# VH-VL binders against q0atu2: the designs that were tried, part 4

Target 1, 119 residues: q0atu2; the task's number for its first letter is 1
Amino acid sequence: MLDKKARIRTSREYRNVFEKGKRLSGRFLIIYYVENALDNNRFGFITNKKIGMAVIRNRIKRQLRAIVREYQGQVKNKHDIVLVARAGIGKSSFEGMEKDYIAIMKKAGLFARNANKID
Short names: E, the ipSAE of ESMFold2; O, the ipSAE of OpenDDE; V2, 0.75 times the mean of E and O plus 0.25 times the DockQ between their complexes.

## First folded at step 14 (VH-VL; framework fv_dusigitumab)

Design t14 (at its last look DockQ between E and O 0.40; V2 from the best seeds 0.00; counts 0 for: pae E 6.3 > 2)
Fold by OpenDDE, look of step 14:
Structure t14 (fold): chain C 119 residues (1-119), chain A 121 residues (1-121), chain B 111 residues (1-111)
Amino acid sequence: as target 1 above (119 residues)
Amino acid sequence: QVQLVQSGAEVKKPGASVKVSCKASGYTFTSYDINWVRQATGQGLEWMGWMNPDYGDTGYAQKFEGRVTMTRNTSISTAYMELSSLRSEDTAVYYCARDYDFWSDYGMDVWGQGTTVTVSS
Amino acid sequence: QSVLTQPPSVSAAPGQKVTISCSGSSSNIGNDYVSWYQQLPGTAPKLLIYDNNKRPSGIPDRFSGSKSGTSATLGITGLQTGDEADYYCGTWDDSLSAGVVFGGGTKLTVL
């Protein structure tokens, strides 16, 4: 799992991202992102009841954390990023989810220039 | 004033489709999910599904899956519910209702006036 | 047949107190906030209570809500003739077919 310092944990932190951040939508994900005053990135995950029952939400959250962890070293620093799962994500494959994440992060310009991305 | 105004009564034959509209005003249409709830004469409330006007995401009750389609036109702040393969049991008053909160269900705080759909041979 | 169970009817005289129960399970009332709706004859439902015990603006404090375990209760004090209506509880059910579920409704008669 992500390091504790790499996680958005408080309601206040989430609220800050939603109120001050930018938003981009992918097929399965919506990302909210804003610069922070830290030396590291922090990630938050929203899997609400509308994507499915608790078991599904927990699975999706676990998969999203795995994806974020895989690519975290390639993301530009000093960002708070919240991933919001869209309703259709419950029926998506892990690969589809990963592809969507990569696409939306590229569109947001959040990957470093020297990042080696999987197309 | 926050309100939802629905289209007029419909009379349909079995097997046909009906599309009910729900126009929102007085608030930001894309900020609140729209529910559809129907009520047969003398019966209770039956939830059909939800639609997010911002992205068009939907969730349908299992009973209506494959037969209901919820859409929206954001330019005119209007939600739509289309029900196909109509049968007599679909005769009911259909309501659109706004969720109070986007992230959590605090309740349906604004309701349309209802649309009567009659399915008869 | 309704996922949430309500008594089909309750009655009381003006000025009295009535309670309407709503029984569910751990996947719905036990897991999420309960809302209550009032439906006057020939009208659309109206939100009375949300988040178990909160009143929207315009709803008098004669109406109250509570939740305990897998059950919820609507309380109406100082009953008025205008309170005669159908009352529905509702909540989110966290199952494979996740969505809103309603009680069967309770008809309140003011004697």
Scores: ipSAE 0.695, ipTM 0.909, lowest interface PAE 0.8, mean pLDDT 93
Fold by ESMFold2, look of step 14:
Structure t14 (fold): chain C 119 residues (1-119), chain A 121 residues (1-121), chain B 111 residues (1-111)
Amino acid sequence: as target 1 above (119 residues)
Amino acid sequence: QVQLVQSGAEVKKPGASVKVSCKASGYTFTSYDINWVRQATGQGLEWMGWMNPDYGDTGYAQKFEGRVTMTRNTSISTAYMELSSLRSEDTAVYYCARDYDFWSDYGMDVWGQGTTVTVSS
Amino acid sequence: QSVLTQPPSVSAAPGQKVTISCSGSSSNIGNDYVSWYQQLPGTAPKLLIYDNNKRPSGIPDRFSGSKSGTSATLGITGLQTGDEADYYCGTWDDSLSAGVVFGGGTKLTVL
């Protein structure tokens, strides 16, 4: 689980990313991202109510946090990044979500591939 | 400045279809979901469904599943709701409404003026 | 049938306070945020309250909202004749197919 320093915490911080950041969409995810003035990255997660029941939304959020944690060492520093689950994400496998995340992060220029721990 | 402007009133016979348009201005159309809500004369509000303009994802109320289609044309910032197999009980004012938040945390903050659809024999 | 229950009408004199209740369940109000809408005669609804108790820009602070358990309340103080309208609560419901549900509406009369 990401520690407090790597979390986007306030409504103002989320709004900053949505209003000033760039957006990229994949099959199951949308990311919003913007450079920050910190020494580290921060992540936020949104599973909107339209993707399903609360139990399903919480499971998806846990899976996304695990994916981000796995690859956080590969993410270029000084970015605020919000992951938004698309309505169809509940039909994806964990591996599908993971591949979608990798593809989006590469397209954003935020992510470098290594042979280990990355598909 | 932020507005939703709907197409004009329609009169239809039972069994026909109707397509109502909703043109957005003053904001980034693809960043907010559009809801469709109807209201029969002297009655309450009835939610029909939502549509995300970015990828066209939709969620329909079960009552309308199979009869309603919600679409958009992003190049002209316009949402559409089409209701088929019309019945007299579909006579109502139809509204489009924008979600308040970027993500579907609930609250419809901008409403169109409404489109009256009359279904008569 | 309305999933959310509101009184069909309320009334009070100018300058007074009223409250309008909205009763739901754990699948909607208990799990999600409540919004309130004002509909003046012949017009589209207007958002008064979102996120249970927050006001959009331009809504005076004499309109307030609260939520407790599976119930929500709209409060209106300093009633004016211009407040005569229908008032609806709304929220997201997860119980069947997920979707928005509204209360049946409450007609406010300012006598």
Scores: ipSAE 0.032, ipTM 0.688, lowest interface PAE 6.3, mean pLDDT 87
ESMFold2 (binder alone), look of step 14: mean pLDDT 91; pTM 0.944

## First folded at step 15 (VH-VL; framework fv_dusigitumab)

Design t15 (at its last look DockQ between E and O 0.36; V2 from the best seeds 0.00; counts 0 for: pae E 6.8 > 2)
Fold by ESMFold2, look of step 15:
Structure t15 (fold): chain C 119 residues (1-119), chain A 121 residues (1-121), chain B 111 residues (1-111)
Amino acid sequence: as target 1 above (119 residues)
Amino acid sequence: QVQLVQSGAEVKKPGASVKVSCKASGYTFTDYDINWVRQATGQGLEWMGWMNPDYGDTGYAQKFEGRVTMTRNTSISTAYMELSSLRSEDTAVYYCARDYNFWSDYGMDVWGQGTTVTVSS
Amino acid sequence: QSVLTQPPSVSAAPGQKVTISCSGSSSNIGNDYVSWYQQLPGTAPKLLIYDNNKRPSGIPDRFSGSKSGTSATLGITGLQTGDEADYYCGTWDDSLSAGVVFGGGTKLTVL
């Protein structure tokens, strides 16, 4: 239920994050993030065609959603955050993507200091 | 103003290599992929590959795999395309073109002026 | 032959309307966004339409795009002699040897 409200849905919403937000790059991922006017966070996921076939893109999208869900309790509220998969991500493991996400989010200052991740 | 400026025309012999440069200005070079597209006289557009300038990742059209190398130097905002083992059918105008690397929108929105490469004996 | 099929030529009088078709497959137009390019004689291609039907800044609204199934269409109204050019559709093909594919081009003659 909360997953629906925590998703960026429209091309206009995505473009707002890309045009107004900050950008940080990792080995497999790039994040764009901007403060929103809501009481909650929203997440978006982009796997462009340069990554590979649809089955590969869908697997990566599914894995990224799982990573975000695992750590969502640690994320400071009121942000729209878009995760963009880099072209080489198809060779990455779930653990590699997870480590990359944690590093990027810490560098961006988006993790709350005393929050614990959701089990 | 956003622009891509390419190196000048080249005349090459069969079996040689050519390296075309593409200098970007007016935008953050590392935020956008660079494509290379060629066009023989009186013919259509032929995509050769893409290069991401941030980390240097590439994807080449299968036809050119093993003969093409796409690189960059981020210090001078310049992309390069090198094509080896040239033959007469490689005679064409070679374009660099900027594409979106992080958005769902597809389109090559800024093109270089083109570089004519002539391969003759 | 091209992965995307366009008519080789189309013509109409100044002030009239024309459409240019682009036929593909489920591995390209059916699953991916289409762009359109104008190439005036002796010049580099210019982006006219991206994301199936969106115009970049500076492109007048007499240029339009649409997509249905595995086909895309470029529409041009109010034809001007300056519109004489080659027009290309382009998209991503996500088959085994994935990459950008272009149509063979359509020469528009205004006369």
Scores: ipSAE 0.026, ipTM 0.676, lowest interface PAE 6.8, mean pLDDT 86
Fold by OpenDDE, look of step 15:
Structure t15 (fold): chain C 119 residues (1-119), chain A 121 residues (1-121), chain B 111 residues (1-111)
Amino acid sequence: as target 1 above (119 residues)
Amino acid sequence: QVQLVQSGAEVKKPGASVKVSCKASGYTFTDYDINWVRQATGQGLEWMGWMNPDYGDTGYAQKFEGRVTMTRNTSISTAYMELSSLRSEDTAVYYCARDYNFWSDYGMDVWGQGTTVTVSS
Amino acid sequence: QSVLTQPPSVSAAPGQKVTISCSGSSSNIGNDYVSWYQQLPGTAPKLLIYDNNKRPSGIPDRFSGSKSGTSATLGITGLQTGDEADYYCGTWDDSLSAGVVFGGGTKLTVL
């Protein structure tokens, strides 16, 4: 799992990202991102009830955490990033979700220049 | 003033389709989901589904899956609900209603005035 | 018929207090916020309570909401003739048919 330090945990932290951050949408995900004053990135995840049943939401959340964890080392430093799952994500494959994440992050310019796992 | 204004009454024959509009004003249309709820005469409220105006995402009640389509035109802040293969049981007042919270359905704080749809031979 | 269960009717005299119950399950009231709606005759529903116990602007404090376990309660104090209406509870049901569910409605008569 993601390091505790790499997590957005408080409502205030989430609010800050939503209010001050930029938004970018993909097929399955919406990301909100803003620079932070820390030495590390923090990630937040929102999987609301409109995605589907709790089992689905939990699955999606696990999958998103896995994706973020896999690529976190390639993300530019000093960012708070919130991933919001769109309704259609419940019917998506892991690969599709991953692809969407990569695409959005690229478009946002959040991957480091030396990232080697990015197509 | 925040409000939702719906289209006028409809009279349809069985098997036809009806499309009800819901125009939003007084707030940012894309910031809140739109729900559709119907109520047959003398009956209770029945939720049909939700639509997110920003992205067009939808979720329908199982009862209406395959028969209902919720859309929007963001340029005119208008949501639409189309119900096909109408039957007499679809006769009801149809309401659009805004979610109180964008990310969570904690309540519907703004309602349209309702649209009466009558299905009869 | 409704996923949430309400009494069909309640009645009281002006000035009195009434309570309307809403019974659900662990998949709805048990794990989500409850809203209450007032529907005056011939009008659209109006949000009275959200998030179990919060009042939107313009709703008098004589309207209150509470939730415990899989049940919710709407309280109305200082009953007025204008309170005669149908009242519905609503919440999100996290089941196979995930979505909003309503109670069957309660008709409040002011005697």
Scores: ipSAE 0.650, ipTM 0.898, lowest interface PAE 1.0, mean pLDDT 93
ESMFold2 (binder alone), look of step 15: mean pLDDT 91; pTM 0.943

## First folded at step 16 (VH-VL; framework fv_dusigitumab)

Design t16 (at its last look DockQ between E and O 0.25; V2 from the best seeds 0.00; counts 0 for: pae E 9.8 > 2, grease 19.3 > 18.9)
Fold by OpenDDE, look of step 16:
Structure t16 (fold): chain C 119 residues (1-119), chain A 122 residues (1-122), chain B 111 residues (1-111)
Amino acid sequence: as target 1 above (119 residues)
Amino acid sequence: QVQLVQSGAEVKKPGASVKVSCKASGYTFTDYDINWVRQATGQGLEWMGWMNPDYGDTGYAQKFEGRVTMTRNTSISTAYMELSSLRSEDTAVYYCARDSYNFWSDYGMDVWGQGTTVTVSS
Amino acid sequence: QSVLTQPPSVSAAPGQKVTISCSGSSSNIGNDYVSWYQQLPGTAPKLLIYDNNKRPSGIPDRFSGSKSGTSATLGITGLQTGDEADYYCGTWDDSLSAGVVFGGGTKLTVL
């Protein structure tokens, strides 16, 4: 699990990202991101009812957290990032999600230049 | 004024396909999902699926999976529902309806089209 | 056959109060907000209640909604002849085949 400091937790924090942040869409994910005034990154996850039943949503959320955690050290600092799961993600593999995450984060320019685990 | 305007009545043979259009006006088309609901004569409402106009994402009722395709043309704020392999049982009035949905709220279907009558007969 | 169960018909005289019930399960009414729709004869459905008990703009306060457990109720006070219509409850069903489900509809007759 992500550290509490690395999580977006309040509705106000989410709204701030949606209102002031940039948006990029991948095949399975939509990423909203904005700079924060902290010394660390914070991540939020949205898995709405349209991606599947509760068991599926929880699974997807766990998988996305795992992906974010794996690449957390390679993301540029001082960002709030919200991952929104798209409808098709329920039928995707973990590898597919990971690939999509990497692609969209690269496109957003959110990975550090010295990132080594980025394909 | 927020409005959904659907295409005209259709008469089809069994086995054919029908494509109904739903043009939105008075609001940002990409901000709200579009639902499709049908109603046979004297019967209740039957939900068919939803479509997100921004990304084209869809979710279909299991009953229609494989036969229904929901699409959109954002340049003209128009949603489409195509139903293939038509049967007599598909004879109904088909409605498009705006879903007041975002990432954290759902306000139901607050705007409805006028309906499109589809008749399937040999 | 509908996932949500409604009485097929209700009736009352003008000025009276009527209630329409909607029964579901833990995967639908028990898990999500309920909406109610009014359908006048020969017209498209109209949103009457959303989020269990909220009224859209233009809907008079004679219409009310409530939810308890796996059941919902639509209340109509001061019944008018113009209220004669079909009423449908609807909600999201959080199952393997997730999606919107409707009740079978209730025909309201004003005597």
Scores: ipSAE 0.742, ipTM 0.920, lowest interface PAE 0.8, mean pLDDT 93
Fold by ESMFold2, look of step 16:
Structure t16 (fold): chain C 119 residues (1-119), chain A 122 residues (1-122), chain B 111 residues (1-111)
Amino acid sequence: as target 1 above (119 residues)
Amino acid sequence: QVQLVQSGAEVKKPGASVKVSCKASGYTFTDYDINWVRQATGQGLEWMGWMNPDYGDTGYAQKFEGRVTMTRNTSISTAYMELSSLRSEDTAVYYCARDSYNFWSDYGMDVWGQGTTVTVSS
Amino acid sequence: QSVLTQPPSVSAAPGQKVTISCSGSSSNIGNDYVSWYQQLPGTAPKLLIYDNNKRPSGIPDRFSGSKSGTSATLGITGLQTGDEADYYCGTWDDSLSAGVVFGGGTKLTVL
């Protein structure tokens, strides 16, 4: 499970990532990311109403958190990263979301040097 | 300059299909959803659905489910809307419109095509 | 018919002010952002107000938007003959058939 230290928690923290960070789009996800002043990464998750009902949005957030937890050890430290679900994500499988996350994180250069071996 | 340019007017008979194109320029086509909205003469706006150009995902208004197909060709930055089993009530101007948001706001439809008149007459 | 209710028409003299209402519910206006669109005769709609009360670049500040509860309002001051148009509110509706809903439109006449 993601440690409390690894979570973006406040509206101000989210806003900082959106205002100062870089943006990269994948098939199901958009990431915003910015270097932070900490010794660790922090992750935030957003699903909006265009995706579907609240029950569906909450399920998607849970799935995305599980994906991030699985690959967190491969992410370069000192970044705040917000994952935003795109409207079409409700039609995706867990595996589809996972592959999309890997692809966009590689494109963003956010995996550590040795993590470039990941598919 | 951000633009959406649509294909020309169409005249169709009942039972036929029509496919309207919408060519985007001046922005990254795959970053924004495309909505399709129609308007019969003297009537209001009627939303038909959205299409995500990156993955081709769609969401259709219930009224058009089963009759509408929204697609795209990303290599030429073009969206398409096809409406089948046409009837006279489908006579309208059909618009494509870019939809965008960031995660603190939802901009709605910020860029519209010029419209495509589709006339269905027997 | 329209999920969002607007008056069918409104009129005022040049230089006057007018408001156009848009009534919805908790499944749309109450929990989502409202946009307003201006449609001049014979043209495509144009985004006038987004995010309840923000103006795109190039829209003068005599156009304003507000939202309270499940209702939204477009305000226009200093009316000009060129403001004669149809005005539509729009928002996301989160009901079973989730999607964009528009008001029925309000015809503004500048007399």
Scores: ipSAE 0.008, ipTM 0.606, lowest interface PAE 9.8, mean pLDDT 86
ESMFold2 (binder alone), look of step 16: mean pLDDT 91; pTM 0.944

## First folded at step 17 (VH-VL; framework fv_dusigitumab)

Design t17 (at its last look DockQ between E and O 0.07; V2 from the best seeds 0.00; counts 0 for: pae E 13.6 > 2, placed apart)
Fold by OpenDDE, look of step 17:
Structure t17 (fold): chain C 119 residues (1-119), chain A 121 residues (1-121), chain B 111 residues (1-111)
Amino acid sequence: as target 1 above (119 residues)
Amino acid sequence: QVQLVQSGAEVKKPGASVKVSCKASGYTFTSYDINWVRQATGQGLEWMGWMNPDYGDTGYAQKFEGRVTMTRNTSISTAYMELSSLRSEDTAVYYCARDTDYWSDYGMDVWGQGTTVTVSS
Amino acid sequence: QSVLTQPPSVSAAPGQKVTISCSGSSSNIGNDYVSWYQQLPGTAPKLLIYDNNKRPSGIPDRFSGSKSGTSATLGITGLQTGDEADYYCGTWDDYLSAGVVFGGGTKLTVL
């Protein structure tokens, strides 16, 4: 699991990202991101009922956390990032999901210059 | 005024397809999902699916999977529902109805006037 | 037939109170917000109650909703002749697929 300090946890924190942040969409994910005043990144995850049944939502959430955890050290600091799962993600493979995440994060310019394993 | 205006009545033969339009006005089209609900004469409401106008994402009722396609044209704030391989039991009034987007489902607060689709040989 | 179960009909005299029940399961009513819709004869449905007990703008307070467990109830006080309509409950189902489900509808007759 992500460290507690690396998680967006409150509704207020989420609202801040949605209201002030930028948005980029991929095939399976929508990412909202905004610079924060912290020394670390925080990640939030939205898996609403429209992506599938509860079992699917829970699976997707776990997978997204795993992906974010895998690449968190390569993301530019001082960002709040919310991942919103799109409806089609329920039918996606983990690899497809990961690929989409990487693509969106690259597009957003959120990876550090020295980032590796992002291809 | 927030409203949804649907296309006119359709008469189709079995096996044909029908495409109903739903034009939104009075609000930001891409901020709310569009549901499609049909109702056969004297029968109850039957949910067909939802479509997110912002991204085009959809979710269909299992009963209509493979036979229904929900799309949108954001430039004219119009949602579409296409039902293929029509059969007599598809005869019904079809409604589009606005619902909230990704964040919550508060119910369908704005309804189109309905489109009568008649399937007969 | 419908995932949610409603009584097919209810009736009462003007001024009286009526309740319409909506029974579901843990995968729908037990897990999500319930909405109620009023459908006057020959018209499109109208949102009456959302989020179990909230009224949209323009809906009088004589309409109320409640939810307990896997069941929901619509209450109508001060019944008027204009309330004669079909009423449907609806919610999100999370069992076989993700989607909205409706009750079978209840015809309210004002005597």
Scores: ipSAE 0.629, ipTM 0.893, lowest interface PAE 1.0, mean pLDDT 93
Fold by ESMFold2, look of step 17:
Structure t17 (fold): chain C 119 residues (1-119), chain A 121 residues (1-121), chain B 111 residues (1-111)
Amino acid sequence: as target 1 above (119 residues)
Amino acid sequence: QVQLVQSGAEVKKPGASVKVSCKASGYTFTSYDINWVRQATGQGLEWMGWMNPDYGDTGYAQKFEGRVTMTRNTSISTAYMELSSLRSEDTAVYYCARDTDYWSDYGMDVWGQGTTVTVSS
Amino acid sequence: QSVLTQPPSVSAAPGQKVTISCSGSSSNIGNDYVSWYQQLPGTAPKLLIYDNNKRPSGIPDRFSGSKSGTSATLGITGLQTGDEADYYCGTWDDYLSAGVVFGGGTKLTVL
């Protein structure tokens, strides 16, 4: 699990990422990302009603957090990163979400070449 | 030079098993998934599954689930595909193929030379 | 029957342009990246196009890829006799195959 210091928590923090950050779209996910003034990364997760029922949305959030935890050691520091789940993600597999996350993070230039998978 | 070199041709009877090896060189073996793809004479390509050498995770095509096992030995940078309960329809050339990048989009950028497996009834 | 549909053959004269279609569904081409492979006679397949429209190093810009909706297209301009080969599209399918699916292949003849 991500600790409290590695999470985007306030509406102000989310808005900053959306307004000042870059955006890349994948198959199931959209990421927004911006450099921050910290020594660490922070992650935020957004699901909406188009994904499905609350049970499905909660499952998706848990799966995305697990994926981010798995690869967080490979992410270059000093970034705020928001993962926005697309409406069709509720019909995806965990492996499909994981592959999408890896691809989009590489395209964004956010993975370090030789970093660990886990912090 | 990045390359995948496969084991030699095999002739088998129906009901037997075959194990094809695929030795990688010129790159970090654990950083790229390996796919297995077969092709019967005069036919198209048929994907059998993928294997991640880092953790040994696999995903098999449903058609082969229960008959195929994909493994590796990281100390010698070698992937393996074993197909059991062979039938005459399994006669094909079997390829190993590397994904374009472990951390990038998918495509099979490096292919082995192929291993002919003949199942003679 | 292949999950992805390609014409079985196509032909054209040297110097001309051909296109090879690949028709799928929302569970594959509609939602995932398409790759294209060239297989010269007696050889292993070779990656021509990945990520819908990108060329690996060493593939000339005469080869192009595109995707629209649930269909993808390989374009070959300035056709050469050395382009005679079988061409396959491939992509990920989440529902029908739960893995990689290929088209049935298209034999290109340069007359």
Scores: ipSAE 0.008, ipTM 0.568, lowest interface PAE 13.6, mean pLDDT 85
ESMFold2 (binder alone), look of step 17: mean pLDDT 91; pTM 0.941

